# VH-VL binders against o27280: the designs that were tried, part 57

Target 1, 266 residues: o27280
Amino acid sequence: MDSMNVPEVLEIKRIVEESESVKTFIFSWDFRREVRPGQFVMVWDFRDEKPMSVSLIDPVRSEIGISIRRVGEFTDRVHGLSEGDLLGIRGPYGRGFELMGRDILLVGGGIGMAPLAALADEATARGMRVDALVAARTADELLFLDRLEAAGVNISTCTDDGSCGFKGFAHERLLTLEENHDMAAVCGPEPMMFQVMRILDERDVPAQLSLERYMKCAVGICGQCCLDDTGFRVCAEGPVFWSQELSRVREFGRYRRDPAGRRVPW

## First folded at step 20 (VH-VL)

Design ie1
Fold by OpenDDE, look of step 23:
Structure ie1 (fold): chain C 266 residues (1-266), chain A 118 residues (1-118), chain B 108 residues (1-108)
Amino acid sequence: as target 1 above (266 residues)
Amino acid sequence: EVQLLEPGGGLVQPGGSLRLSCEASGFTFSKYWMSWVRQAPGKGLEWVSWISTGGRSTFYADSVRGRFTISRDSSKNTLFLQMSSLRAEDTAVYYCAKWYIGRAFDIWGQGTLVTVSS
Amino acid sequence: SYVLTQPPSVSVAPGQTARITCGGNKIGSESVHWYQQKPGQAPVLVVYYDSYRPSGLPERFSGSNSGNTATLTISRVEAGDEADYYCQVYDESSDHYVFGGGTKLTVL
């Protein structure tokens, strides 16, 4: 089914505080409009619009969840909302994660765990073995641990400061894990994803990675989210890419373009 | 040149066994899931089996489950299909196929004919 | 099991546009891929992810997918386009690859 191009005004059904800086906003959803983990929606607060990954897909309750990290003016406004307040939602857009095999490794950093949490739910529902490496700067920034555990996910944590789990970065923790998987899904800071992808490639583990870029139209028209050399539009060809695709993207892990189109290093 | 070569086909009696091989070249074989797809004479394509990169996971069509075994040897860049308890309906050209993004197949072997007949 | 339905044959005159359909329950939610197979040859990927062309394929080949129907469109059909065409999806519920029955394209 085609994605909605006009924002639907939806009531915030409930808000889950995931951490000090992350909230999950839950909305009623008509699942005649299919949504997959890894896809994103455009969230409109009637002033500005931003792409956000879907972090919860619950067909039983007819709900979706969008996890938003407080990082700027838009997200500050959204975080000020309460249950019962309204937001505009259009989408879903983009390519989501594709599941294959019997076991999957999820590697997520910070808010990057949002789409992976949704993927974990789907994977476990399918009877897959799910291992998740959850990374954050500190213990209090680790997201969705209880949710993942409840779903039967085998969790490994790492924190930059060592406040929880392995002290270090996700790729460093990954190097200490010997087991391979049928496939992997990765989402987080791009430098993290870059390093993780390299390790997975060396291990011959097919991987999908979710990129974050400045997106304006979400429908592949404006070109704001185009990746250098390939011309991939993150909103259309992504945001989920196979590692083979990203290997062709020179800017991946190196730089991004800001709203003005300038190259900005990570 | 990227290619898949499929030796091992031939004539076998019903109830017999046959092992197909598919040798990969021109790409890093170990990095891709692989599949077998067959085509009976004058018929359409039918997926048979696929195997993960490490060979840890294998999947089979219902029509061959319990009789066929897919495997791979990365050191030899070779995909295998061990067929047992062969039936007349297993008569087909067997293709090995390389996984491509989106769960398509971008590279196919030339196919090898397996004929099951008394 | 997931089933993909194709017309058994489609005929088109040279220079005209051929459209080959692939029907499936909510196929629009699936990623559909298309293969061309000429007599005595292995299949060749011509469209993947509903509408993308592999390198080397002419722009005459395009694809779309919505609702319950995916369509392979071949514009400015040439004699060399005469072949069997197969649609394909991956069924995540069973981890099976699924092919359509194939469509014979005849160039008149």
Scores: ipSAE 0.932, ipTM 0.956, lowest interface PAE 0.5, mean pLDDT 95
Fold by ESMFold2, fold request of step 24:
Structure ie1 (fold): chain C 266 residues (1-266), chain A 118 residues (1-118), chain B 108 residues (1-108)
Amino acid sequence: as target 1 above (266 residues)
Amino acid sequence: EVQLLEPGGGLVQPGGSLRLSCEASGFTFSKYWMSWVRQAPGKGLEWVSWISTGGRSTFYADSVRGRFTISRDSSKNTLFLQMSSLRAEDTAVYYCAKWYIGRAFDIWGQGTLVTVSS
Amino acid sequence: SYVLTQPPSVSVAPGQTARITCGGNKIGSESVHWYQQKPGQAPVLVVYYDSYRPSGLPERFSGSNSGNTATLTISRVEAGDEADYYCQVYDESSDHYVFGGGTKLTVL
């Protein structure tokens, strides 16, 4: 039947240390199961299963890469693994990024650059001009710069502490960049994405945003995507949404939900 | 409400030229990619051209590339199609259409007939 | 260059279910949209993103997409559903929109 719902146990082929807190785990992959930038997989360590964005899609080498930030017990265990160790993988799931036009602006914060790095590879392979604004708190948290440069991406950086590039937030740097792109793709902390989305809307640049908190909706748990207490539910498949879809959602950029479903301010 | 209106097309001889317009209302025209789609009498839908929100990027079906030019004027909320070197096979109803989520078209004009005949 | 193939016609008795297919190489990896067109009228979007309905469309319109085939399904067909139906995708390789050739639905 549908093998997409059953974890496949795969060997870790290579591990790339992207930063002190981020590793990319590379697996052999049969591309009869197609993968699009912005889709995610469920990663199973034989104890727990978590959604993770795909950061590398390489049909020529028959490889995918999954970038994982160490933030808790599950990711600590996965970061402790070595090449040759096993993980279960289900997927891909969710709606990926859609490409149109001749150029694209990528705006990524922290680990949010992971799906955008995959998108950059696809966009450049299709002959698009790619500009990327890469944001982090500090210079040592800027991700994928060498990979983006090697792909021919035009990179701008910003850091909260000013240790590399523009000192400040991504939306502040964006105000100083050229205004005209056919489209944009945005992934990172939700407050950053909200501010970036406002600027792109004022510039009439159509944008797609990847929202980590909606990955469960993409696997058929729609009730966990309730964004307002009014009973309104977003039925759109995530994690990638067009900005037009998000403009109808009052919760976006204003609050988040804790594990119990309570509304919590940012 | 939301509307696209194509003022009349016309009869043109082979080799002639015609400019179509499409006037938008009820939505923010400048925020959407726009397309022309045509339908020859008794035939199916054929996409013709699309244009980016800023007008910087344009794309054309192979059947019209080099002969048709899509453009837009955001001050007038108007989409245009300049058709040149017209052929009999360009005879069709021409629709303007607005981009929708998923790269669909949610709003279509009523269509305007262009006839290329001697 | 991407090609969508539809049967030229489908006939269904009133009250029955009509299924209109749209064939394409690996179309299951595309987002497929469907339009209804009645004579002398502009097309109307009836399904987008494979299976979503625009606001105001009856539940009896539904869609699916997997493998090499997308399908528009119209349950409890009425005489008013008699129309031409088109599938459509966007081909990222060419930046072209692509329509199927259309299917005439006849209600017997």
Scores: ipSAE 0.816, ipTM 0.915, lowest interface PAE 0.9, mean pLDDT 88
Fold by OpenDDE, fold request of step 24:
Structure ie1 (fold): chain C 266 residues (1-266), chain A 118 residues (1-118), chain B 108 residues (1-108)
Amino acid sequence: as target 1 above (266 residues)
Amino acid sequence: EVQLLEPGGGLVQPGGSLRLSCEASGFTFSKYWMSWVRQAPGKGLEWVSWISTGGRSTFYADSVRGRFTISRDSSKNTLFLQMSSLRAEDTAVYYCAKWYIGRAFDIWGQGTLVTVSS
Amino acid sequence: SYVLTQPPSVSVAPGQTARITCGGNKIGSESVHWYQQKPGQAPVLVVYYDSYRPSGLPERFSGSNSGNTATLTISRVEAGDEADYYCQVYDESSDHYVFGGGTKLTVL
């Protein structure tokens, strides 16, 4: 059995408060175990386990970061933890982002910026020009702006209430941006991603999108994260998909399966 | 039917120039990165160049950098490879190839032979 | 530059399983693709993303990738499987596509 499937109990080294609802938990990591932006880990608080995207990859400091939004019982418990406390981490799992070309557009909404922040670090390190469209409901919910700026990312912001940057949704802001990217990476609310993908397709910009689905095993066995008709498993064939793949996924942007397997709208 | 057609090959003298073309049909050409891959007689596949969808970014193998130019015309669904300062070692069958997910190539042309000889 | 290493030839009897390896430094962290090429023909994609088959390809073709070795496996080999096989990756450090040297599969 692959050791990657056994949770490793790790100490929280640091906690960064990204916003009122988002914290980044930093752990020591053995980089003999490769990890790429867009991949996820299973986080175990010894009661429950949830998939979380990796938001920081730092081989120099031998650290990874996991950004978690407080949205339910599990995340409430995790947000109550302190530096020095323990969590179980297994992974990484799934397909990460693939980089090509000289410039990339990142479009992120809410906690979707987590994997994109990691991708931004990698892209900038490679010498790529990185433009990032960062979306949130309000200004105080915009994530990773200082980090992105420090990395040399060109940032454009949009907020639902207009408290920062463009007033409106990410896809609306995107329509006002120049078309000068070799590729794009997208992560956020699925309705947002759906609209963004449409625009990028019209602009002939190849895009990768990271999906979120309920998952249990993370190893492609249980089928809880299967996408209808295609049979794509988000944990195995994703969570990062090329737009060409998602164009075949009928449920994309329309509905998802809940833990009970019921179709629920976005 | 999805296909790539590659006319333009032929015999050329060392130091000469030749322009290859690859015409795409059966898919939306403008939405895909494109590549040239060549194969010398009795040898393996060698990537030559790739170009982004808008043509803004181009990349070349070290063996052809400065001599070859990849370009595309979306209005004609055509990929081009302008070859200059040709050498004997450039003799090969040249394939155009369509980008596929994961950075594979799912569609290939039939190939066109370029022979550089005095 | 990133280098992919393949054995120059592999021989297998009909009905048996052929395994063609592709070596590369930490290739397990890369997406490996495989192509079949018969004499006088263009390459054909047979495996992509390490282990996935394009539509229309038989289940006899499979792939795996871990550590420093990717493997194309052809089960129940048929005479028609005799061809050259190439592995391929994309090197993000140089933005180059990289092919292996190719493996000639002979069906005995």
Scores: ipSAE 0.937, ipTM 0.961, lowest interface PAE 0.4, mean pLDDT 96

Design ie1
Fold by ESMFold2, look of step 20:
Structure ie1 (fold): chain C 266 residues (1-266), chain A 118 residues (1-118), chain B 108 residues (1-108)
Amino acid sequence: as target 1 above (266 residues)
Amino acid sequence: EVQLLEPGGGLVQPGGSLRLSCEASGFTFSKYWMSWVRQAPGKGLEWVSWISTGGRSTFYADSVRGRFTISRDSSKNTLFLQMSSLRAEDTAVYYCAKWYIGRAFDIWGQGTLVTVSS
Amino acid sequence: SYVLTQPPSVSVAPGQTARITCGGNKIGSESVHWYQQKPGQAPVLVVYYDSYRPSGLPERFSGSNSGNTATLTISRVEAGDEADYYCQVYDESSDHYVFGGGTKLTVL
């Protein structure tokens, strides 16, 4: 039986309140079904199904954590659940992050820190030096700082309103940071990722970026998660791409597609 | 035209030294991790070493660690392999190779023969 | 270090399908890449990420990877496919590239 394509109904073991708008839902997980940082799962609340980032991969405790930001009807319903309630989980899906070398820069905006927190754990466990730029609109929205500190990550922060760390956007903070890294991993709002990617390219730092697109099926059948110029499917060829793959894509950072496939501005 | 050119292999005595170079053209050399891969006569491919884009991180196969040094010079678009304490088993065609998506190699030089014999 | 095992040779008639295997402990958890090398020439990448084809390669080259075995498949084999084929992974624990021993494909 291939359980990757059929939702497994799992009990919520624990809920962590990461912020007023973000909760991490923790489940027991059989790691014979491997999960890598940057892969995603489809979360089913028995009415609707949405892709969600894996933020915790803990084979020692046999646990997986899924971080969910409250932004609409589906996530409102899921945030209303309690420990012991049930969710359906399909996956994991997609291409995860790849690690090479002795050091890595992480750049995360908002909920985009979720897959990067999992990556930070993996990188530090490998003995890599990890620097992280954690960005949010306000100080209260900075995610995973204590966890990153405990893992030995060197943290820089920025907030749009200046309430913590550098006042400004992630790419503006990046310009003031050390330029010498073997690689980078980036996840956050697509306009932020585009600006960060440009800076990293000018610095000759190879980068992987995690993209989120509208999805219906998660297995690459429907085409709704395709990138404009290449036909790449975020659920099959991504969600993690090398910057070299993305430099060929005009839509990256410029516009998005609605459910009908129409181009709309960010 | 994207190319990697490895001029100047040669004949060396056991215990001797030789420096290989690999000159890149047609792509932005500084943006890519680079490797050396060798192939002994009648044998398969063996990875030798790789170096990060900034030259900050280097890695070596166990068979060459401590004897070979990889380096790069972005101003010359050139990858180097300094080989010392050479052994007969180091006799091979040496290729330079460019990193590709997924940790593969997409561009290879044509190779240069290094012969270690008395 | 991590070892990839390939059969030393595979023979196939023209027009038939060749399958070249690459064995490794839990290789299905790795991304596997394949190279073709003709006599006296440098290797050429023919499959990456288990199953993706570089631009310009015929659709008759394909790959798969699961469990302990990755497979390069060449359908409608032509005389020009006669070459050595190598599989390759990257071992993150050592930061080493690893090649299989190679498989000689003979087209009879």
Scores: ipSAE 0.800, ipTM 0.908, lowest interface PAE 1.0, mean pLDDT 88
Fold by ESMFold2, look of step 23:
Structure ie1 (fold): chain C 266 residues (1-266), chain A 118 residues (1-118), chain B 108 residues (1-108)
Amino acid sequence: as target 1 above (266 residues)
Amino acid sequence: EVQLLEPGGGLVQPGGSLRLSCEASGFTFSKYWMSWVRQAPGKGLEWVSWISTGGRSTFYADSVRGRFTISRDSSKNTLFLQMSSLRAEDTAVYYCAKWYIGRAFDIWGQGTLVTVSS
Amino acid sequence: SYVLTQPPSVSVAPGQTARITCGGNKIGSESVHWYQQKPGQAPVLVVYYDSYRPSGLPERFSGSNSGNTATLTISRVEAGDEADYYCQVYDESSDHYVFGGGTKLTVL
């Protein structure tokens, strides 16, 4: 029996309120099951199961953290839980971020900063210089700023409404940042990631981007997470892709599919 | 046709210097990390050095650090390896190689022989 | 420094299956790539990300990676498969590429 494919019931050890709509749930974790930034887990509340990105990977304390935005019925129920309550977790699944070189640019929008916060911790621990562009609609939704600052990350911010940092979209702020980097990692709303990827490509900065798609099995069998035209399964060949892989995918940044397979605009 | 061509090998004395070049065609050179990999006669592959797309970061195997310098010129689609303080153990075929997804190498040159002998 | 260990040679009859191993501490957590090199020629990528084939490679070439061992498998071996085979990873802690010592596949 492969124990990674069966949910392990874990106690919520600690809850961190990141914003009005985002909480981080922290669990004890046996790191014989290795976890990489950019991988995801399936979170089971004993009624339903959803994929969530790992935002904290702490082998020293034997802890992982999973950041969850309240956006619907499942996440409302999970946000109602307390320390000591139980959740099922299976995984990790998917391909995580790969690191190369002496510096990295992180570009995160909203909850997309969750896996990038984990990556920032790993990159700084390796001695890389980390620059982060943290984007949200409003100042109240900028995530992980204190954590990133404490890690020595150089932070730029932007908000749609201008309440903190640059007023505008992440790709607009990026155009005013003229420095090159050895590589970049991008996670957030797919339209944002598409625009950011184009700028990074023009600057010859290799990038990895984390995609979000509907998932059922998480192990590559059911086909529900497949990308059009390539057959890539986001749960197996992704969720993190190199920009060179995504240049072959015409749906990226343009549409997604709902659980019934119907095209839905972003 | 996608190609990497390594002119510039040759015979050199111990302690001498030699500059290798690698000319790229058929792909956008500036978008890829690039490496040098060498192979001594009858021996296995040994990675030598890699350089970032903008040339701002360079990395070297311990056996060559301080003696070899990797560089690139994107206007000429050319990768270079400046070799100095050459030793007999540097005798090898030197390949240039292009980064590929997963941190592999998908395109290799045909290689050029460098011989270091008295 | 990270070390990859390969057997120096493997012999196989035509039509048989060749298995070439690459040993490394927790190599199952690395992405492993494989190269074929025929005498007098440059290496050719035959497997990347443990198990994917570049375009144009026969389905006879496949790979796997778990625990401390990655394996290149060549089914229905042909005389033309006779070559040296190298595994390779990238070591993030040093930013160095690492090759195995190579395995000579003999078809007899």
Scores: ipSAE 0.816, ipTM 0.915, lowest interface PAE 0.9, mean pLDDT 89

